VHH binders against Type II methyltransferase M.MthZI (mthZIM). Designs and how they scored, part 14

Target 1, 355 residues: Type II methyltransferase M.MthZI (mthZIM), of Methanothermobacter thermautotrophicus (Methanobacterium thermoformicicum) (p29568)
Amino acid sequence: MKTTHRIYFKNSADMNELKDKSINLVVTSPPYPMVEIWDRLFSELNPKIEETLIDEEDGLRSYNLMHEELEKVWHEVDRVTAPGGVVIINIGDATRKIGKKFQLYPNHVRTIDFFFDRGYQVLPFIIWRKQSNKPTKFMGSGMLPPNAYVTHEHEYILIFRKEGPRQFKTEEERKLRRESAYFWEERNQWFSDVWTDLTGVSQRLNHKNLRKRAAAYPFELAYRLINMYSIMGDWVLDPFLGTGTTMIAAACAGRNSIGYELDHNFKDLIESRINETLKLSNEIVMRRINDHIEFIREKNGKYYSENYKFKVTTRQEQDIRLYYPRTYKKIKNNEFEFFYQEVNPKKERQSKLNI
Short names: E, the ipSAE of ESMFold2; O, the ipSAE of ESMFold2 at other seeds; V2, 0.75 times the mean of E and O plus 0.25 times the DockQ between their complexes.

## First folded at step 4 (VHH)

Design s42 (from o03 with S101D Y102L; framework vhh_4orz_3; at its last look DockQ between E and O 0.65; V2 from the best seeds 0.00; counts 0 for: pae E 11.3 > 2)
Fold by ESMFold2-Fast, scan of step 4:
Structure s42 (fold): chain B 355 residues (1-355), chain A 119 residues (1-119)
Amino acid sequence: as target 1 above (355 residues)
Amino acid sequence: EVQLVESGGGLVQAGGSLRLFCAASGFTFSDYYMAWLRQAPGKRREWVALIYSGGSTDYADSVKDRFTISRDNAKNTVSLQMNSLKPEDTAIYFCAADFGDLRYPLDYWGQGTQVTVSS
């Protein structure tokens, strides 16, 4: 098995490198409108935003203009997403005082409206409540009604499907789908509509300038979503690649990826993270295996994986195949190919016996 | 609670055969991978044969084609049939049981049984 990963350092409002209907899954976290750290980025895309935000103090107009910039990207996302493909957008709402007005800017609503109006099915989506969800600052008048405001402690993982359920018409596609299955206990954890077990984390970056700008969802969030909504060999797109989390998660899951990033300063960090991924990728799939073995020990599963010599809960899990990237090659300046090895718990079990 | 009790060891002449037995109790035997390990004088423990819960088997290169591992889930026993024994097979043989996780040490192993192969 081989996967291809390409990075384009340009505005994803124009993804001319991608053919129509070529992408199976989009997983992304865009810059959030009205969240102050993104003001400069949006103002550089449209200078009128700075005018409305700072000079006119018109928060609603600023909000609308910022979403107009994101919607240029969503139009491209719509063009490149294949029928049966899924678009997943992690987005937070913003609470902010502009001039004399404090209000919430409901970014998730405008994002839903865009895809709903384009004919997408809005699937049950996930509320991501960050693990460290402990407010230390009160908004408004503190303890005094009525001018105290609730804290906003979650983000939305919005899930949209194009044209209906994906079809698997060939024997090869159906086999690959079975091999791409997740464990019963992973399904029960991942398909909850509330996630409270993942910490919202800014990447620990080597580059000072990037650390000031980057707010990224964790690897595990991307990894779950990729395993939930794609099969091995699918093409995953992140139009707001940032530090490369979606690409790295796709590579670890045996999926191809394409990323777009405006800030060329992320290039060295992403390449560094690719190098580090090879050292950790085996541990990621081994963790899944070990977690499964610990789970199934108490579950009394009735089916058996001949591939890995352990019990599973359901028939579909018998065909699970887990791969990790072992080596990679930089094919072009911003194009990488990963080469895979199937996990071998048999060899490691035998090694464990040689004490 | 958990016990693995080896039997069948002893003194045997080179070229001879011996069968080891391991009686297991205190866990759900059919869910565990069963293994035979050995420790020769002056050497570390080494794996000899492994039988998975599904019944498939693996052997160390040094014993392949000479040793056969089998299990009886109804009796909670695993056995090792040793043929064409060599002086180099002299070791303490241990029965081991493991559920298969790789983060932790072996779940269970017995006290061992001595096998001595005379020239």
Scores: ipSAE 0.175, ipTM 0.647, lowest interface PAE 4.4, mean pLDDT 87
Fold by ESMFold2, look of step 6:
Structure s42 (fold): chain B 355 residues (1-355), chain A 119 residues (1-119)
Amino acid sequence: as target 1 above (355 residues)
Amino acid sequence: EVQLVESGGGLVQAGGSLRLFCAASGFTFSDYYMAWLRQAPGKRREWVALIYSGGSTDYADSVKDRFTISRDNAKNTVSLQMNSLKPEDTAIYFCAADFGDLRYPLDYWGQGTQVTVSS
């Protein structure tokens, strides 16, 4: 088995490299409108935005203009998403004072409105509460009512589906779907509408011209979502690729991927992260196995995985197959091929018995 | 209390055979895989054979086709038939049980039985 991964270094407001209805899953986190670290990026895309922030001090107009820039990308996301495809957008609201007016700018509402107005089903989505040591910036009057403000500590993982449930028409497709299943206990953890067990990790940029990003999402966030909403061999898109987390997670999950990134300087960083992640790729999958075995010891599951020789909780878990990328090769034009090996927990266990 | 008790070890000439037995008590035997491991003098411990709760078996390459592991879930026993023995098979042989954890150490171990192959 192999997967293909492509990076386009350009503005994803134009994704003409992609055919209509070619993408099964989108997992992305855009620049967040009205979050100050993104002001320059948005102002470079539309110089009027800087004017509205500084000269006019018109937060609502700034917010609307910033979302108009993102919506150019959302239009392309809509075009390339296949029927039954899922679009997942990690986005946070912004709390910000412009002039004398403090308020929350509800980025999640504007994003929901975009897709809902275009006929997507809004699926139950996730509130991601990050572990943070950052002090509260906007308290208002503090301990004096009524002008104090609630501390804002979460982001949204919004989930949209295009044109109804995806269909799997052939037995081969249905078999691949069954092999792409996840464990019962993973479902219980992952399909929760509040996630509190993931930390927002600052991206570490070693290049002098790269922009630092706060609140980047971790590998595990993308990895869960990809396993939850796609099957092996699917095409995953990230129109705001950044340091490559979605692409790397897709590769670790046996999915193909396409990423768009405006800043070409991320190229070397993405490759560096690919190399580091490949060193741990077997461990990532084996950790899922180890966690399952610990869970089943207490619960003593009702069904059996003949392939891996352990009990499972449900019939749907019996056909699970787990693969990890062992190697990759770089193809010209920012394209990578990943080559896979199925996990072998029996051999891993046997090897460790020789300690 | 969990116990694994090995027996059947001894001294044998090269080319000979031995059959090892392990009696298990104190846990739900049919839910565990059973294994034989060995440790030769001055060497690291290595696995020899295992038998899963479903009856499938695996063998180390060095003993494949010479050794046969089997289990009796009604009697809570596992055995290892060792044929065509070689001097390099000399070791203390341990019976072990594991629920399938990939983490060392194994859930349960016996005290071991000595197998010595001369010549």
Scores: ipSAE 0.000, ipTM 0.373, lowest interface PAE 11.3, mean pLDDT 86
Fold by ESMFold2 at other seeds, look of step 6:
Structure s42 (fold): chain B 355 residues (1-355), chain A 119 residues (1-119)
Amino acid sequence: as target 1 above (355 residues)
Amino acid sequence: EVQLVESGGGLVQAGGSLRLFCAASGFTFSDYYMAWLRQAPGKRREWVALIYSGGSTDYADSVKDRFTISRDNAKNTVSLQMNSLKPEDTAIYFCAADFGDLRYPLDYWGQGTQVTVSS
């Protein structure tokens, strides 16, 4: 097995390199409108935004202009997403004072409205409370009512599906789908609409070294979503690639990927992260297997994986196949091919017996 | 208390056959894979045969098609049928059980039984 990964350094408001209906899954986190760190980016895209923020102090107009820039990208996302494809957008609301007015700018509402108005099915989405060392600054009047502002503690993982459930019509497609299954205990953990204590969960689902080297929470978030909402060989798109986390997670999960990133300065960082992740990639998959074996020891599953010689909880897990990227090559500028090895957990057990 | 007790070892002429037995108690037998390992004098211990909790089997290349591992979950026993024996098969044979937990060492070992194949 191999996968292909391509990076385009340009504004993703134009993704003409991609054919219509060519993408199975989008996983992305855009710049967040009205979050101050992103003002310069949005103002470079549309200089009117700086004028409305600074000269006019018009928060509502600034918010609308910033979303108009993002919606150019969402239009291209809609064009390239295949029927039955899933679009996942990690986005947070902004709390901000412009002039004398403080308010929340509800980025998640505007994003939901965009896709809902265009006929997407809004799937149950996730409230993600991420760990932060920087609490929200004091807002409001402290102990005096009525000017009370609650602390903003979470982000959204919005999930949209285009044109109904995806169909798997050939025997080959159905086989690949079964091989792409995940473990019952992983499902029970991942299929919650509130993700908290991800640090503790990531230690069971991901190795500490990878977390240090791949910004583990962003990696683990992408990796989990990619496993939940795609099958091996699918095409995953990130129109706001950034440091490359979605592409790296797709590679580790045996999916093809395409990323767009406006800032060419990320090129060397992304390539460096690819190299570091490859060195640890077997450990990612072996950790999932080890966690499963520990789990099933306590549960004693009723079904069996003949492929890996261990018990599983459900019939749907019987055909699981796990691959990890063993090596890659650079095909041309900003294009990579990954080559895979199937994990062999029975070799691990046999080696243990040759003490 | 977990116990693994091997039996059936002995002296056999080359080309002969021998059947080893291992009686297990003190754990949920059907949850564990069972294995035979062997150690010849002056050599490292090597695995010989495995039988998984699902019933599938694996063999070392050196014994494939000559040895057959089987288990009886009702009697909590595992056996090793050894055919076409060679002097190289001379070793102490150990019964072992393991849950298949890749993070932990083997769970249980027997005391071993001597098999000697004369030329």
Scores: ipSAE 0.005, ipTM 0.475, lowest interface PAE 10.3, mean pLDDT 84
ESMFold2 (binder alone), look of step 6: mean pLDDT 84; pTM 0.845

Design s43 (from o03_7W with S30D D31E S101E; framework vhh_4orz_3)
Fold by ESMFold2-Fast, scan of step 4:
Structure s43 (fold): chain B 355 residues (1-355), chain A 119 residues (1-119)
Amino acid sequence: as target 1 above (355 residues)
Amino acid sequence: EVQLVESGGGLVQAGGSLRLFCAASGFTFDEYYMAWLRQAPGKRREWVALIYSGGSTDYADSVKDRFTISRDNAKNTVSLQMNSLKPEDTAIYFCAADFGEWRYPLDYWGQGTQVTVSS
């Protein structure tokens, strides 16, 4: 197995490198309208935004202009997404005081409306309450009604499907779909509509890596969504790539990827993260296997995986195949190929036996 | 509680055969894979043969085609048929049981049985 990963350092409002209907899954977290850290980026895209925020103190106009910029990207996302493809957007709403007016700016609503109006099916979506989100400041008048405000503690993982359920017409496609399955207990955890407990890489990492493990929440989120809404070999697009989390998660899951990023300064960071992740890629898959074996020990599974020599809960899990990226090659500036190794039960068990 | 008791070891000449037995008790035998490991003097433990709960088998390259592992779930036993024995096969042979936790140490071990192959 081989996957291809491309990065374009340009505005994703123009994705002419991509053919119509060529993408199976979009996973992205755009800059959030009205969240202050993104003001400069939006103002560089449209200078009227700075005027409305700073000079006029018009929050509603600023909100509308920022979403108009995002919608240029969503038009391209719509063009490139294949029938049966899924678009997943992680987005937070913004609470902000502009001039003398405090209010919530409901970014998720405008995002839903865009895809709904274009005929997408809105699938049940996920409320993500970040474990490290600490809204400890009381907003408004403290203990005094009515000018105290509810604390905003979550983001939305919005899920849209184009045209209808994906069809698998060839035996090769159906086989790959079965091999791309997830474990029953993963299905029960991942398909909850509330995420509060994100599982990262092994908790037995060095104490100095606790900070890196906490920072791995974005990776685990992308990794789950890619496993839930695509099959191995699919193309995953992130039009707001940033530090490369979606690309790296796609590579770890055996999917191809394409990312767009305005800031060319992220290039070296992405390459550094690829090298770091390759050292942990076997650990990620082995964590899934170890968690499964702990689960099935108590469950008493009915079916058996000949591939991995353990019991599973359902017939569909019998065909699971697990791969991890072992090496990569940079084949062009901004283009990488990853090469995979399948988990080998004989060799893994030999390691356990101190051979 | 859990017990694994090996038997069948002994002294044999090169080219000979031995059959080892392991009697298991105190756990749900048919849910575990069973393994034979060996440790020669001055060396680390070496895995020899595995039989999975589903009945399939794996062998270390050094014993492949010479050793055969089998299990009897009705009697809670596992056996190792050793053919064409070599002096290099001299070791203490251990029976072990494991549910299949790939990252963790083996769940249960026997005390071992000595196999000595003379030249």
Scores: ipSAE 0.100, ipTM 0.595, lowest interface PAE 5.7, mean pLDDT 85

Design s44 (from o03_7W with Y33E F99W; framework vhh_4orz_3; at its last look DockQ between E and O 0.71; V2 from the best seeds 0.00; counts 0 for: pae O 12.3 > 2)
Fold by ESMFold2-Fast, scan of step 4:
Structure s44 (fold): chain B 355 residues (1-355), chain A 119 residues (1-119)
Amino acid sequence: as target 1 above (355 residues)
Amino acid sequence: EVQLVESGGGLVQAGGSLRLFCAASGFTFSDYEMAWLRQAPGKRREWVALIYSGGSTDYADSVKDRFTISRDNAKNTVSLQMNSLKPEDTAIYFCAADWGSWRYPLDYWGQGTQVTVSS
């Protein structure tokens, strides 16, 4: 098995490198409108935004103009997404005071409205509550009603499907779908509409500006979503690639990927992350296996995986195949190929038993 | 109380055969993987043969095609048929039982039975 990964350092409002209906899954976290760290990026895309924010102090107009910039990307996402494909957008709402007015800017609503109006099915979506220490600063007038505000502690993982359920018309596709299955207990954890077990990412980068722009979602979030909404060999797109989390997660899951990123300075960081991930790629799959074995021991599974010599809860789990990337090859400045090894139950048990 | 009791060890001439038995009690035998490990004087413990709960088997390269592991779930026993024995096979042979964890130590193992192969 081999996967291909391409990075384009350009504005994803124009993705002419991609054919119509060529992408199976989009997983992304865009710059959030009205969150102050993104003001400069949006103002560089449209100078009117700086004028409305700073000179006019018009928060609503600024909000609308920022979303108009994102919607240029969403139009491209719509064009390239195949029928049956899924678009997943992790987005937070913004609380902010502009001039004398404090309010929440509901980014998730505007994002839902865009895809809903384009005929997408809005699937049950996930509330991601980032784990953090209890807040020490309170919003509004502290202990005194009525001018105190609730703490904003969650983001939305919005899920949109194009034209209905994906069809698997060939036996090859159906086989690959079975091999791409997840464990019963993973399904029960991952398909909850509230995620509280994943913390936000704090990345240490060499350049200060890159640190601000790389307020990205964690690897595990992307990895779960890719396993939930695609099969091995699918093409995953991230139009706001940043530090490469979606691409790396796709590679670890046996999926191809394409990413777009405005800042060329991320190139070397992404390559560095690939090298570090390859050293640990076996551990990702081994953690899934060890978690499964501990779970199934107490559950008393009724079915058996001949592939990995352990019990499973359901018949569908018997066909699971688990791979991890062992090596990669850079074939162009913007294109990488990953090569895989399947998990070997004999080798793993031999290593354990020769203690 | 979990018990694994090995038997069948002894002295045999090179080229000979020996069959080891392990009687298990105190756990749901059919749910466990059963293994044979050995330890020669002055050497570390090494894995010899494994029979999975589903019935398939794996062997160390050093014993492949010479040893056969089998189990009887009705009698809670596992056996190791050893053919074409070599002096290098001289070791204490241990029966082990494990739920099939790929990371954690063995759940249970016996006291061992001595196998000596003379030239």
Scores: ipSAE 0.386, ipTM 0.753, lowest interface PAE 3.2, mean pLDDT 88
Fold by ESMFold2, look of step 5:
Structure s44 (fold): chain B 355 residues (1-355), chain A 119 residues (1-119)
Amino acid sequence: as target 1 above (355 residues)
Amino acid sequence: EVQLVESGGGLVQAGGSLRLFCAASGFTFSDYEMAWLRQAPGKRREWVALIYSGGSTDYADSVKDRFTISRDNAKNTVSLQMNSLKPEDTAIYFCAADWGSWRYPLDYWGQGTQVTVSS
């Protein structure tokens, strides 16, 4: 088995490299409108945005203009997404004072509206609570009612499906689907509409010491979503690639990927992360099996995985196969091919018996 | 109390056969992998045969086609049929049980039974 991974360093408002209906899954987090760290990026894309923020102090107009820039990308996402494809957007609302007015700017509403108006099915989506022990920004009148404000510590993971449920027409596709299943206990953890077990990350949008910048979301967030909403061999797109988290998660899940990133300075960081992740790839993938073995020790499995010689809870788990990328090669600038090996928990077991 | 009790060891001539037995109690036998391991004089313990909870088997290369592991979940026993024995098979043979974890020590061990193959 192999997968292909491509990076385009350009504005994803133009994704001409991609054919119509070529993508099975999108997992991304855009710049967040009205969140201050993104003001410069949006103003560089549309100089009127700076005018509306500073000179006019018109928060609503700024919000609308910022979303218009994102919607150029969402139009391309729609074009490239295949029937039955899933679009997943991690986005947070912004709380901000512009002029004399403080308010929440509901980025998730505007994003839902875009896809819903274009015929997507809005699927049950996830509230991601990113709670941190760091001091919160204190807004409003503190202990004096009624002008104090609730702390805003969550983001959304919005989930949209194009043109109804995906169909699997060939036996080869159906076999890959069965092999791409997840464990019953993973399903219970992952398919919850509130996630509280993943910590947030911080970002700094200056170019000093780029390797200190954390990803927009953790590896585990992308890895779960890719396993939840795609099968091995699928094409995963991230039009706001950043530090490469979605691409790296796709590689570890045995999916192909394409990423767009405006800032070419991320190239070396992404390649460094690919190398670091490859060294740990077996451990990353094997953690799912190790967690399953610990879970199933409570003797509640009625079915059996012949592939890995352990009990499973449901018939649908019997054919699970997990692969990790063992090596890769650089095919050309910004394009990588990964080569896989199936995990072998039986072999690891046998080696431990020789102590 | 968990117990694994081996039996069937002894002295045998090269080319002969022995059948080892392991009686298990104190745990849910059918959920466990069962293994035979051996330790020859001056050597580290090595695995010999493994039978999984689902019933499939594996063997070390040195004993493949000569040894057969089997289990009886109704009687809570595992056995090792050893044919075409060689002096190199001389060792203490241990029965072991493990739930299938590769990150933890084996769950249960027997005390072992001596097998001696004379030339």
Scores: ipSAE 0.000, ipTM 0.429, lowest interface PAE 11.2, mean pLDDT 86
Fold by ESMFold2 at other seeds, look of step 5:
Structure s44 (fold): chain B 355 residues (1-355), chain A 119 residues (1-119)
Amino acid sequence: as target 1 above (355 residues)
Amino acid sequence: EVQLVESGGGLVQAGGSLRLFCAASGFTFSDYEMAWLRQAPGKRREWVALIYSGGSTDYADSVKDRFTISRDNAKNTVSLQMNSLKPEDTAIYFCAADWGSWRYPLDYWGQGTQVTVSS
């Protein structure tokens, strides 16, 4: 098995490299409108935004203009998404004072409206509780009602589906779907409408003196979503690639991927992350097997994996196959091919039995 | 409490056959994977054969097609039929049980039985 991964360094408002209806899953986190660290980016995209933020101090107009810039990308996402495809957008609302007015700017509402108005099915989505390391501070009038404010510590993982449930018509497609299943206990953990078990990653861009670059979300978040909403060999798109988390998670999950990133300086960071992840790829993927074996000991399932011969909880888990990227080849034009090996729990068991 | 007791070891000529038995007690036998391992003089312990709780089997390459592992869940026994024995098969043979996590240490071990294959 092989997968292909491409990076385009350009504004994803134009994704003309991609054919209509070619993408099975989108997993992304855009710049968040009205969150201060993104003001310069939005103003560079549309200079009118700087005027409305600074000269006019017009929060509503600024919010609308920023969303209009994002909607150029969402239009391209709609064009490239295949029927039955899923679009997942991690986005947070902004709390901000413009002029003398403090309010929340509801980015998730505006994003939902865009896709809902275009006929997407809005699926149950996830509230991602990011536990803040910032000190709690009184806002507004503090202890005095009614002008105090709630502390805002959530983001959204919005989930949209295009044109109804995806169909798998051939036996080969159905076989690949069965092999791409997840364990019962993973389903229980992952398909919850509130996630509290993933730590947030700072989105603040630091000056060049700091070596750490913020990813929009942790690897595990992308890895879960990719396993939840795609099958092996699918094409995953991230139009706001950043540090490459979605692409790297897609590679570890046996999916092809495409990423768009405006800032060419992310190239070396993404390659560094690929190399580090590849060294651990077998362990990352085998962790799912190992966690399952620990889980099923307590559960005492009555079905068996056809491929690995350990117990599983349900009939749907019997055909699970897991692969890890063993090597990769760098291709011209920011393109990578990953080459896979199926996990080998038998060899791992053999090594544990030798004393 | 938990016991695995091997038997059936002994001296046999090259090319001969031998059958090992392991009697288990003190745990729910049918839920465990059972294995035979061996340790030759001066060598590290290596696995030989494994039988899953569902009855399917795996073998080390060195013994495949010569050895057969089987289990009797009614009697709580596992056995190892060893055919076409070679001097290289000389070792102490251990019966082991594990739930299926296969993390060291394994759940239960026997004391071992000596198998010696003479030229």
Scores: ipSAE 0.000, ipTM 0.310, lowest interface PAE 12.3, mean pLDDT 85
ESMFold2 (binder alone), look of step 5: mean pLDDT 83; pTM 0.829

Design t01 (framework vhh_nb_b201)
Fold by ESMFold2-Fast, scan of step 4:
Structure t01 (fold): chain B 355 residues (1-355), chain A 119 residues (1-119)
Amino acid sequence: as target 1 above (355 residues)
Amino acid sequence: QVQLQESGGGLVQAGGSLRLSCAASGFTFSDYYMGWYRQAPGKEREFVATIYSGGSTYYADSVKGRFTISRDNAKNTVYLQMNSLKPEDTAVYYCAADFGSWRYPLDYWGQGTQVTVSS
């Protein structure tokens, strides 16, 4: 098994490298309109934005202009997404005081409206709550009504589907779909419409792996979504690639990827992250297997995986196959191929016992 | 661009106290989750404490009850008050910001500040 990964260091408002209807899954997190850290990026894309941020006290014009820049990318996303393909956008709303006016800028609403107006089905989407605790510090006038404001504690993972449910017309496609399945307990965890387990901090801390886990929450989010909404060998697009998280997660999941990023300075960082991830790729897949073995011991599963010689909860899980990237080759300045090994739980356990 | 600058480390006797500060710039501080991590020589970097944008906090079991994380949004600063320090708390302490986007994971750290606790 082999996957291909390409990076284009250019504005994704023009993705002429991609043919129409060639992408199965888009997973991305764009710069958020009205979040101050992105003001410079948006102003470089459209200098009028800087003018409106300085001169306009209520921010509405800035908000509209920033979304117009994102919508140039969404038009390209629409063009390249195949029928049955899914577009996933992680986006937060912005709370911001401009002049004397404090308000929320509802980025998720504008994003929903774009795809809904273009005939996409809006699937049940996910609220990603980044805080695990219930009470928070007050905003606005503190304890004095009515000028106290609720705390902004979540982002959205918006999920759009093009034209309708994906069809699997050949037996080869249906077989690959079965091999790309997830475990019953993973489904029960992942398909909640509220995610509170990816907060940037683990509730069950293990000091040896803690640094890797804390830094890996963006990776885990992308990895989860890719496993939920694509099959092995699919093409995953991230038009706002940044440091390469979606590409790396796709490679770890046995999917191809294409990314776009304006900042050429990320090239060396992405290659460094590829090398670091290859050292961990077996551990990522073994974690899924070990978690399953632990789960199924308690549950006494009714079906059996011949591939891995363990019990599973459902018939559909019997054909699961898990692969990890072992090596990669740089075949062009912007193109990489990953080569895979199927996990062997018995061999991995034997290796640990021999130490 | 994000800049995080730690200060307040130093040498302290067991049972003593230190307050670390982290000055942040290049982003809207009040919207972001801030954390402290530490790394002792020859060990992995480990989580210490986090404070969410709304002010709620979470601590590693090893420091719970002894350390307090707080923030001052007007000064774009996060603090770590360390009480009842133990020799095992000796480490370089790093400030980190959570940007809320997988586009930019937690790769942005301060340069760290050394804390040494004598027996």
Scores: ipSAE 0.012, ipTM 0.270, lowest interface PAE 8.7, mean pLDDT 82

